# VH-VL binders against Uncharacterized protein YLR179C: the designs that were tried, part 36

Target 1, 201 residues: Uncharacterized protein YLR179C, of Saccharomyces cerevisiae (q06252)
Amino acid sequence: MSSAIVAKLNKEDIIKDTVKDLAFEILGELSVSYVDSDDIKLGNPMPMEATQAAPTIKFTPFDKSQLSAEDKLALLMTDPDAPSRTEHKWSEVCHYIITDIPVEYGPGGDIAISGKGVVRNNYIGPGPPKNSGYHRYVFFLCKQPKGADSSTFTKVENIISWGYGTPGAGAYDYIKENNLQLVGANYYMVENTTVDFNYDM
Short names: E, the ipSAE of ESMFold2; O, the ipSAE of OpenDDE; V2, 0.75 times the mean of E and O plus 0.25 times the DockQ between their complexes.

## First folded at step 24 (VH-VL; framework fv_temelimab)

Design w1 (at its last fold request DockQ between E and O 0.71; V2 from the best seeds 0.60)
Fold by ESMFold2, fold request of step 25:
Structure w1 (fold): chain C 201 residues (1-201), chain A 120 residues (1-120), chain B 106 residues (1-106)
Amino acid sequence: as target 1 above (201 residues)
Amino acid sequence: QVQLVQSGAEVKKPGSSVKVSCKASGYTFTSYYMHWVRQAPGQGLEWIGAINPDSGNTAYNQKFKGRATITADKSTSTAYMELSSLRSEDTAVYYCAKDFYGLERGFDYWGQGTLVTVSS
Amino acid sequence: QIQLTQSPSSLSASVGDRVTITCSASESVRYMYWYQQKPGKAPKAWIYYAYNRASGVPSRFSGSGSGTDYTLTISSLQPEDFATYYCQQYHRYPLTFGGGTKVEIK
């Protein structure tokens, strides 16, 4: 099951562009859903208007033995395609960071991600520029280092290039710098087709 | 580097019109709305309206509807705001501003401003 | 239209003081934006999406709040922070600004 997820991520160059040389093993399914919408399926297009409020996020491990009750998880959301897939001067844009998410299973065997932990960077809904084509909106779930003091994790103080000051910097640099272990991923695509100036037309 | 360069200061008589230009560079002009904002001397900021430079669609603050006309020229990456039937209370600095990434976007770059003085 | 009420309209404070500026919206907005304007100059982007500093904004500035109540804080006021600060909503057209808060270094 993990190989199918990895294959889909490769199809849209998620691994090449955002995971790069990080060691990782996908340990489960990261589900992302918005009000009045179906769960995100790897790479599906989403209407921009439907993604503006923070989503419900859950993780269902393939094998519970790979996570212990003492583990803490971090969720990251990034847009590697700012201002477009071919122009990267604003990339990556940081859209969400949650740390210290506890490993606590519900009756269905899933872990609640959203609504748990500590929000480090509040959710910012997708907002690709008009005429920039589809942007990928990538969610990464990571395991934090055992016993890590999350107060020492990098503070992302500018969403552009995650505040690193280098075009293209983002989730990869955050994961590497804070010794996070990538264990789940999902993504969807948004293109800006919104109606101009909704209140005046 | 993103830059918005506006036309020079204007002195106008009441009842006339003024057209201010805003030339954009350093980004894809058609991918972002262009906004116009004014500031009377000693006063705050007031949104006039905006244009989608790709479609030509516009929106206006109702206060200026019928007097303000916002246009854009894709070939020169230039937006324009024309205000007609000028009154002394239209004396203000007029700014263009580019919106930022996202829905419910703020403005990330502003032009230098164009002073329009309406006096007899 | 959404009314933004900004408070105080002006203030004086000493270098090193913590300064708090509030912006209250007449209805809930998802985000608030802040601009700094120095006399004779165009406004500059300062805070985006309620809490994110624009490029080049010193870390002593922070934004907070949600719903109808938003705050811009300067943790340790510096002489170069003399300016007028405006909040702005982009939740619903027409776009509106707060009345401004003039900050003076005493």
Scores: ipSAE 0.513, ipTM 0.812, lowest interface PAE 1.5, mean pLDDT 89
Fold by OpenDDE, look of step 24:
Structure w1 (fold): chain C 201 residues (1-201), chain A 120 residues (1-120), chain B 106 residues (1-106)
Amino acid sequence: as target 1 above (201 residues)
Amino acid sequence: QVQLVQSGAEVKKPGSSVKVSCKASGYTFTSYYMHWVRQAPGQGLEWIGAINPDSGNTAYNQKFKGRATITADKSTSTAYMELSSLRSEDTAVYYCAKDFYGLERGFDYWGQGTLVTVSS
Amino acid sequence: QIQLTQSPSSLSASVGDRVTITCSASESVRYMYWYQQKPGKAPKAWIYYAYNRASGVPSRFSGSGSGTDYTLTISSLQPEDFATYYCQQYHRYPLTFGGGTKVEIK
């Protein structure tokens, strides 16, 4: 399961375009679901309209012993395809950051991600440019360093290239700078096929 | 290097029409809405309307009650705003503004503005 | 349409001052956008999605808020910050702007 996830990410060039050579040990399944939609399954297409509200996210470890109650998790959401797969002058675009997510298991054995922790960057739904093709919207779940003070984490106050000012910068830099450990991932794809001018967004 | 270059200042009589152009460059013209915003002297900003340059579909502020017509020429990457039945109150600087990140999310670039003066 | 009320309409401040501008919407909006405009110039994108600085915007600028109430803050006013700031909603059409807040030198 772990290797399958990584293999899929590699096949879709997500690792290459985002976290690159960072250590990546999948510790479980990162479930992402939007209202009235099925769970995201590693690269399925989603209607843009269906992704505008923050999703419900949970994590189910393969082995609970890999996470302690003292651990904190961070969730990242990024778009490496900005403004397109062939033009990355805005890549990556930061869409969501939550830190200090407690490791608390629900009745089903999963850890609630959404609705927990501290939202550092509010959710921004996918909004790929028209006629720019599919964009990959990638979720990374990370384990925070033990005893880390999240107040010292990098502040992303410009979603373009996560504020680093270099095309292609984003998740890699944030993860590295804050010494986060990648433990989960998921992604879906969206292209802009919406009806023009929704008067009520 | 996104640039929006607008046509020059206009002086018009009441009842006439004005057509302002906005030539876009440095990005895919058809991938983003183009908006028109005006600003009367010493006043705030007022949204006029927008166009999807790809489809030609438009949205308008109903305040203008059909007086405003927004068009786009994909071949020249140029958007136009025509305002008819001009009144003195239409005296303003008119701006074109590019939509950001493809989904109706603010404006990232503006034209330099076109002053339209309506006077008898 | 969604009404945006900025407060104050104008203010006088000195270099180094903390400046706070508020934008109140007549109904809840998903995001708020801010623009900076200097005399004789076109507006410039300043804050995206309520709290994200546009490229080139100094870190002394910050945006916050949700629902109906949003704020633009300048932690330490600099000479180049004297300008008029506008909030704007893109929640529904017609798009609307606040009345603007002119930040003047005291």
Scores: ipSAE 0.688, ipTM 0.890, lowest interface PAE 1.1, mean pLDDT 94
ESMFold2, look of step 24: ipSAE 0.497; ipTM 0.805
ESMFold2 (binder alone), look of step 24: mean pLDDT 92; pTM 0.943
ESMFold2, fold request of step 25: ipSAE 0.381, 0.513; ipTM 0.756, 0.808
ESMFold2 (binder alone), fold request of step 25: mean pLDDT 92, 91, 91; pTM 0.943, 0.940, 0.942
OpenDDE, fold request of step 25: ipSAE 0.624, 0.440, 0.521; ipTM 0.864, 0.800, 0.833

Design w2 (from n1 with light chain Y51W; at its last read DockQ between E and O 0.78; V2 from the best seeds 0.00; counts 0 for: grease 19 > 18.9)
Fold by OpenDDE, last read:
Structure w2 (fold): chain C 201 residues (1-201), chain A 120 residues (1-120), chain B 106 residues (1-106)
Amino acid sequence: as target 1 above (201 residues)
Amino acid sequence: QVQLVQSGAEVKKPGSSVKVSCKASGYTFTSYYMHWVRQAPGQGLEWIGAINPDSGNTAYNQKFQGRATITADKSTSTAYMELSSLRSEDTAVYYCAKDFYGLERGFDYWGQGTLVTVSS
Amino acid sequence: QIQLTQSPSSLSASVGDRVTITCSASSSVRYMYWYQQKPGKAPKAWIYYAWNRASGVPSRFSGSGSGTDYTLTISSLQPEDFATYYCQQYHRYPLTFGGGTKVEIK
């Protein structure tokens, strides 16, 4: 299961374009769902319009012994394809950051992610430029260091390249400099399919 | 680097028309809406309308509908705003501005502005 | 249309002061945008999506808010910050701007 997830991420060049050479171990399945839409399943296409509200996210460990009640989790969402797959001058774009998510198991053995913890960066829905093709929108779930003060974590106050000022910067730098451990991932694909000027009152 | 370069200042008589140009560079012209915003002397900002340069589809502030015409030339990466039946109250600096990333995304770059003076 | 009301319309402050500008929308918007404009110049993108600083914007600037109420804060006013600031909504057409807040030197 872990191997399958990693294989899919590699196949889609997500690891190459985001977390790069970071060591990580997938410890479970990261479930992501949007209202009135299919569940996110490692690369399925989603309508852009369906992804503008924050999704419901949960994590199901393969082995509960790997995450204890004392652990805290952080969720990251990023777009490495900004403004396009062939032009990454904005890569990565930060779409979502939540920290201090408690490890609390539900009856089904899952951990609620959304609605928990501290939202550091509010959700920004996918917005690929018109005619820019499909973008990968990637979720990373990370384990925080024990005893870490999340208030000292990097503040991402510019979504472009996560504020690092270098194209391609984002999740890798955030994970590394805050000593996070990547333990889960999921992603979906979005292209711009909006009708022009459809925000009429 | 992104640049929006507008045409020069205009002086017009009431009842006439003016056409302002905005030449874009440094990005894919057809991938972002181009907006037009004006600012009367000492006043705030007012949205006129926008165009999808790829499709040519437009949206207008109802205040200007029927009097403002926004067009775009993909071959030259140039957007245009024409305002007809000019009045003295149309005296303003007119700006073009491009969309940023995402939906409901605001403007990341503005032209330098074009002063249009309407006087008898 | 969605009306945006900025407060105050103008203020006088000194270097080092904390400055807070508010923008109130007549109806809820998903995001708010802020622009800085200096006399004789075009507006510059300043804050995206309510809280994201544009490139080159100093860390003393911060944006916050949701729904109908948004704020732009300057933690310690600097000489180059004296300008007019505008909020803008992109939630519904027609797009609209606040009336602006002129930050003047005391």
Scores: ipSAE 0.861, ipTM 0.941, lowest interface PAE 0.7, mean pLDDT 96
Fold by ESMFold2, look of step 24:
Structure w2 (fold): chain C 201 residues (1-201), chain A 120 residues (1-120), chain B 106 residues (1-106)
Amino acid sequence: as target 1 above (201 residues)
Amino acid sequence: QVQLVQSGAEVKKPGSSVKVSCKASGYTFTSYYMHWVRQAPGQGLEWIGAINPDSGNTAYNQKFQGRATITADKSTSTAYMELSSLRSEDTAVYYCAKDFYGLERGFDYWGQGTLVTVSS
Amino acid sequence: QIQLTQSPSSLSASVGDRVTITCSASSSVRYMYWYQQKPGKAPKAWIYYAWNRASGVPSRFSGSGSGTDYTLTISSLQPEDFATYYCQQYHRYPLTFGGGTKVEIK
């Protein structure tokens, strides 16, 4: 099951553009859902307006034995396509960071991701520029190093290139420098279809 | 890198009109709204209106509707703001500003400003 | 219209001081934006999405808040920080700015 997810991510260049040479193994299904919209189905298009409030995020491991009660999880959200799929001078844009998510199972065997842990960077909804085509909005779930002091994790204080100052820098650099282990992924696509100056006249 | 270069200062009489230009470079002009903001001497910032350079659609602060006209020329990457029926209270520095990435956007770049003085 | 009220309108402070500026909206907004303006110059983007520093903004600046109440903090004031700071909302048209907070040498 994990190989099918990796194959889809590879076909859509998620691995090439965001994961690069990180060693990883997908350990479960990362569920992302928005109020009044269908669940994310690994790469489906989403209406921009539907993605503006923070989503509900859950993780269902394929095998619970691969996570222990002492583990902490981190969620990352990134846009590798800024300002467009073919121009990357602002890539990657950081959209969400949650750390210190406890491994606690609800009914049905899922772990609540959203609403748990410590929000390091508040959710910023997708907002691709007009005429820039679809952007990929990628979610990564990571396992934190055992015993890590999360107060030492990189502070992302500029969403452009995650504050690293190098076009294309983002989730990969954050995962690597904080010794995170990538264990889950999902994504959807958004293009800007908003009506100009939508206000009640 | 991104630049917004505005036309020079103007001195106008009451009742006349002024047209300020804002030439953009270093980004895709049609992908972002262009805004106009003014600042009277020693005072704060006031939003006049905006244009989508791709569609030509505009929005105006109600205070200026009927007097302000915002346009854009895609071929020269230039936005314009024209204010008619000028009064002495319209004396201000007029700025263009580019919005930032996102649905609810702030302004990431501002022009250098154009002083418009309205006096008898 | 969403009215933004900045407080204080002006303050005097010494190099090294912690400075706090507040911006209160008449109704809830999703984000707040901050600009720095020095005399005779155009405003510069400073904080966007309430807490994100614009490129080149020193780490001593931080933004916080949600809903109707937002704050810009300078943890240790430096000589180059003496300026006027404006908050701005982009939640509803017409776009509006706070009245500004002038930070000057005591």
Scores: ipSAE 0.561, ipTM 0.830, lowest interface PAE 1.5, mean pLDDT 90
ESMFold2 (binder alone), look of step 24: mean pLDDT 92; pTM 0.943
OpenDDE, look of step 24: ipSAE 0.606; ipTM 0.874
ESMFold2, fold request of step 25: ipSAE 0.472, 0.538, 0.538; ipTM 0.803, 0.823, 0.803
ESMFold2 (binder alone), fold request of step 25: mean pLDDT 91, 91, 91; pTM 0.943, 0.942, 0.935
OpenDDE, fold request of step 25: ipSAE 0.788, 0.745, 0.546; ipTM 0.918, 0.903, 0.842
ESMFold2, last read: ipSAE 0.480, 0.465, 0.531; ipTM 0.778, 0.795, 0.817
ESMFold2 (binder alone), last read: mean pLDDT 91, 92, 91; pTM 0.939, 0.942, 0.939
OpenDDE, last read: ipSAE 0.820, 0.557; ipTM 0.927, 0.843

Design w3 (from n1 with light chain S55Y; at its last look DockQ between E and O 0.78; V2 from the best seeds 0.00; counts 0 for: loop humanness VL .267 < .304, grease 21.9 > 18.9, SAP .504 > .496)
Fold by OpenDDE, look of step 24:
Structure w3 (fold): chain C 201 residues (1-201), chain A 120 residues (1-120), chain B 106 residues (1-106)
Amino acid sequence: as target 1 above (201 residues)
Amino acid sequence: QVQLVQSGAEVKKPGSSVKVSCKASGYTFTSYYMHWVRQAPGQGLEWIGAINPDSGNTAYNQKFQGRATITADKSTSTAYMELSSLRSEDTAVYYCAKDFYGLERGFDYWGQGTLVTVSS
Amino acid sequence: QIQLTQSPSSLSASVGDRVTITCSASSSVRYMYWYQQKPGKAPKAWIYYAYNRAYGVPSRFSGSGSGTDYTLTISSLQPEDFATYYCQQYHRYPLTFGGGTKVEIK
C-alpha cells in the first residue's frame, strides 16, 4: 500500500514537481472527500464545481504505533501545475495549510484532519485556467517535529510559489524549512470545464 | 511580463459610441477572462462586464442595459469594449483587467486606462 | 448585487501609524480582493483571496476576514502607502467594488 502510493505519485511526476528528494515514508491512507462525491483515489478526475468547499480529510495509519498521542500533524495542499502542466511560472500554488492537528483516533480508527488544528492558509478550491488541461491537486500530510512551535513555521502569505518567489517552489521548501516529515499523500485532477460566468460561485 | 495596453483617450458627443481596445501580451489570452472596469473622475470603480476570449461568451453589468458590448479577437489577443448611447455620466477612465489564476478570481493585471470624455 | 461598504471613506494618518480599513459585504462572499490605486494610475492588485499579498506588496500589509467582513491592515504606514484602497468581491455577478478608502497623510 505504501509503495503503491509512492509509485503512483512518481508516475504522475508529483514527487518530481513538488517534494523532490525529501524523505517520504507513507504511514497510512490519507482520505479526502468532498460533499456528494466519492473519496479521492490517487489521481481521479473531479469536477471543479465539486471541489470549491473545503473537503473532509482523514488519516488512517497502517500502524498506530507509528504515531503517538503527542504528535502533531500538518496538512498541505498544493497545485504544481500553475498555470499549466507545461508552464509553471506560478507553481506551486498553495491551496491549504493546517498545522497542529492532534493525533486523536475516532471510533473508526482514523484521525480527523479537517476541522482540527490551526488553519494557517484557508482553503482555496481548485481553479485551473481555462484550456490549461488537468491540474494535479496534491495533499501532503506531514508529521511535525516534536515540541515544535507551529507559530514559528514559515508563513505563506502569497499563494503563488508559496511566497518564495521562485517558480516551482512550494511544498518542498515549506516542508524542509519547518522540518516536517511526509507521512501521507493523496491527489486528484481538475480541468476547467465550468460554464462561463456562473452567477453563483 | 504580462501587459495590457489600451487605446488612447477619446472625446465623444452625447449619443455617440466609443470603442476601447486592450491588447494583451505575456500570457495565454484565451485562458483568462478579460474584464472592463470604469472609474468616473474622483469616483470609485465600477465593473462593466467581461468576456471569455476563447468562447466569446460575455457577462455584463445590467446597469448598462445592453449599451456595452465586449468582444475579443484571439488572433490579435485584443479585447474591446464598446459603449453606445454615450452620456455625460459615462465620462470616466476605462480599464481592462485580466482575471487571475483560473476560476473567476480577482484581477492581477490592469491596463493603463483610457479616458473617455463625453461632452456637448 | 452584493454591495460592499468600506470604512472609512477616508482617513488621515502619519508615517508609522497602524491603519485598518474594513470592507463589509451585504451578503457573504467567498473571497475578497483588494487593490491599491494612486492618483492618475491604474489600480494594482494588492491582496488576493482575502489574505494573500500580491508580489511586491510589503509585509506590513495584511488581509483578513471571512463571510461579510474583511479587513486590510497596514501595520506601520510608510510614505509610499498613501493611496486609495478598494475591496472587490468575485463571489457573484455583477462584480462589485467598495467605495474606496483614501489614506492621506496627516
Scores: ipSAE 0.321, ipTM 0.754, lowest interface PAE 1.9, mean pLDDT 92
Fold by ESMFold2, look of step 24:
Structure w3 (fold): chain C 201 residues (1-201), chain A 120 residues (1-120), chain B 106 residues (1-106)
Amino acid sequence: as target 1 above (201 residues)
Amino acid sequence: QVQLVQSGAEVKKPGSSVKVSCKASGYTFTSYYMHWVRQAPGQGLEWIGAINPDSGNTAYNQKFQGRATITADKSTSTAYMELSSLRSEDTAVYYCAKDFYGLERGFDYWGQGTLVTVSS
Amino acid sequence: QIQLTQSPSSLSASVGDRVTITCSASSSVRYMYWYQQKPGKAPKAWIYYAYNRAYGVPSRFSGSGSGTDYTLTISSLQPEDFATYYCQQYHRYPLTFGGGTKVEIK
């Protein structure tokens, strides 16, 4: 299953544009679902309106032995396509950060990601500019370094370029700087097709 | 660098109209709403309305219904707000403001403001 | 229409003081936005999405809150922070602002 996920990420340039030269191995399925919408299916388009409230996120390891009970997980969400796929002056946009997620299994063999851990950056729903085409919205699940003090992790205080001040900076820099190990990924695509001035949430 | 440059101050008589311009640069003009906000001397901020520069669709605060007209010229990246039937209480600084990335959006850039003085 | 009530309307404070400004919405909003305005100047974007500092905003400013209750905190007031601060909602049209909080030198 990991080879199929990696192949899809490569085909859509997720690795080139966001993961770059990080060593990683996908250890399970990262599930993302929204109320009254189908689960994301690795790159499917999603209606912008359906993605505004924080999603339910779960992780199902291919093999439970790959994660220990002492591990802590971090979830990252990023848009590498700001303001568009061809213009990157605001990339990447930080949409969600959760740290200190415990490895605790539910009855279905999955780990609850959303609703656990410490929310470092509250969820901000996709909001691509009108006429900017589809943006990729990428979720990364990472294993934290053993015994890490998460209070020392980078504080992301501006969503534009994750606050690094360099166009294109984002998830890669956060993962590398905080010694995180990438173990799961998923993504979907959104373009702005909303009706002018009649947004009813 | 995003910049919103507004037209200069105006002095108007009651009953007349004023048209304020807001020229945008440094971003794709048609991808973001443009908003108009006013501030009477010593008072707070009041939303007048907005336009989608691409479609020309507008929304207005009901308080200004029938008096405010917001338009945009996408070839010059310029938005306009015209306020008719001016009264002394329309004396205010009028601002344009660009909305930000996201479906529920704040304003990331403001024009410098245009003082409109309505006096006899 | 969602009404925003800021408290206090004004305050006097000394350099170095901790200042807290509240913004209460008449119904739940997903995010809150904050602007700083100095006399004779346009408002400046200050806090987005309740907590995200705009470019150039010093780390002594922080935003927090959810639902109906939001705050802007200045941990150690500096001379350049004396200004009026406005909250704003973009959850429903018409867009509305709080009445402002004027932070003055004591």
Scores: ipSAE 0.538, ipTM 0.816, lowest interface PAE 1.5, mean pLDDT 90
ESMFold2 (binder alone), look of step 24: mean pLDDT 92; pTM 0.941

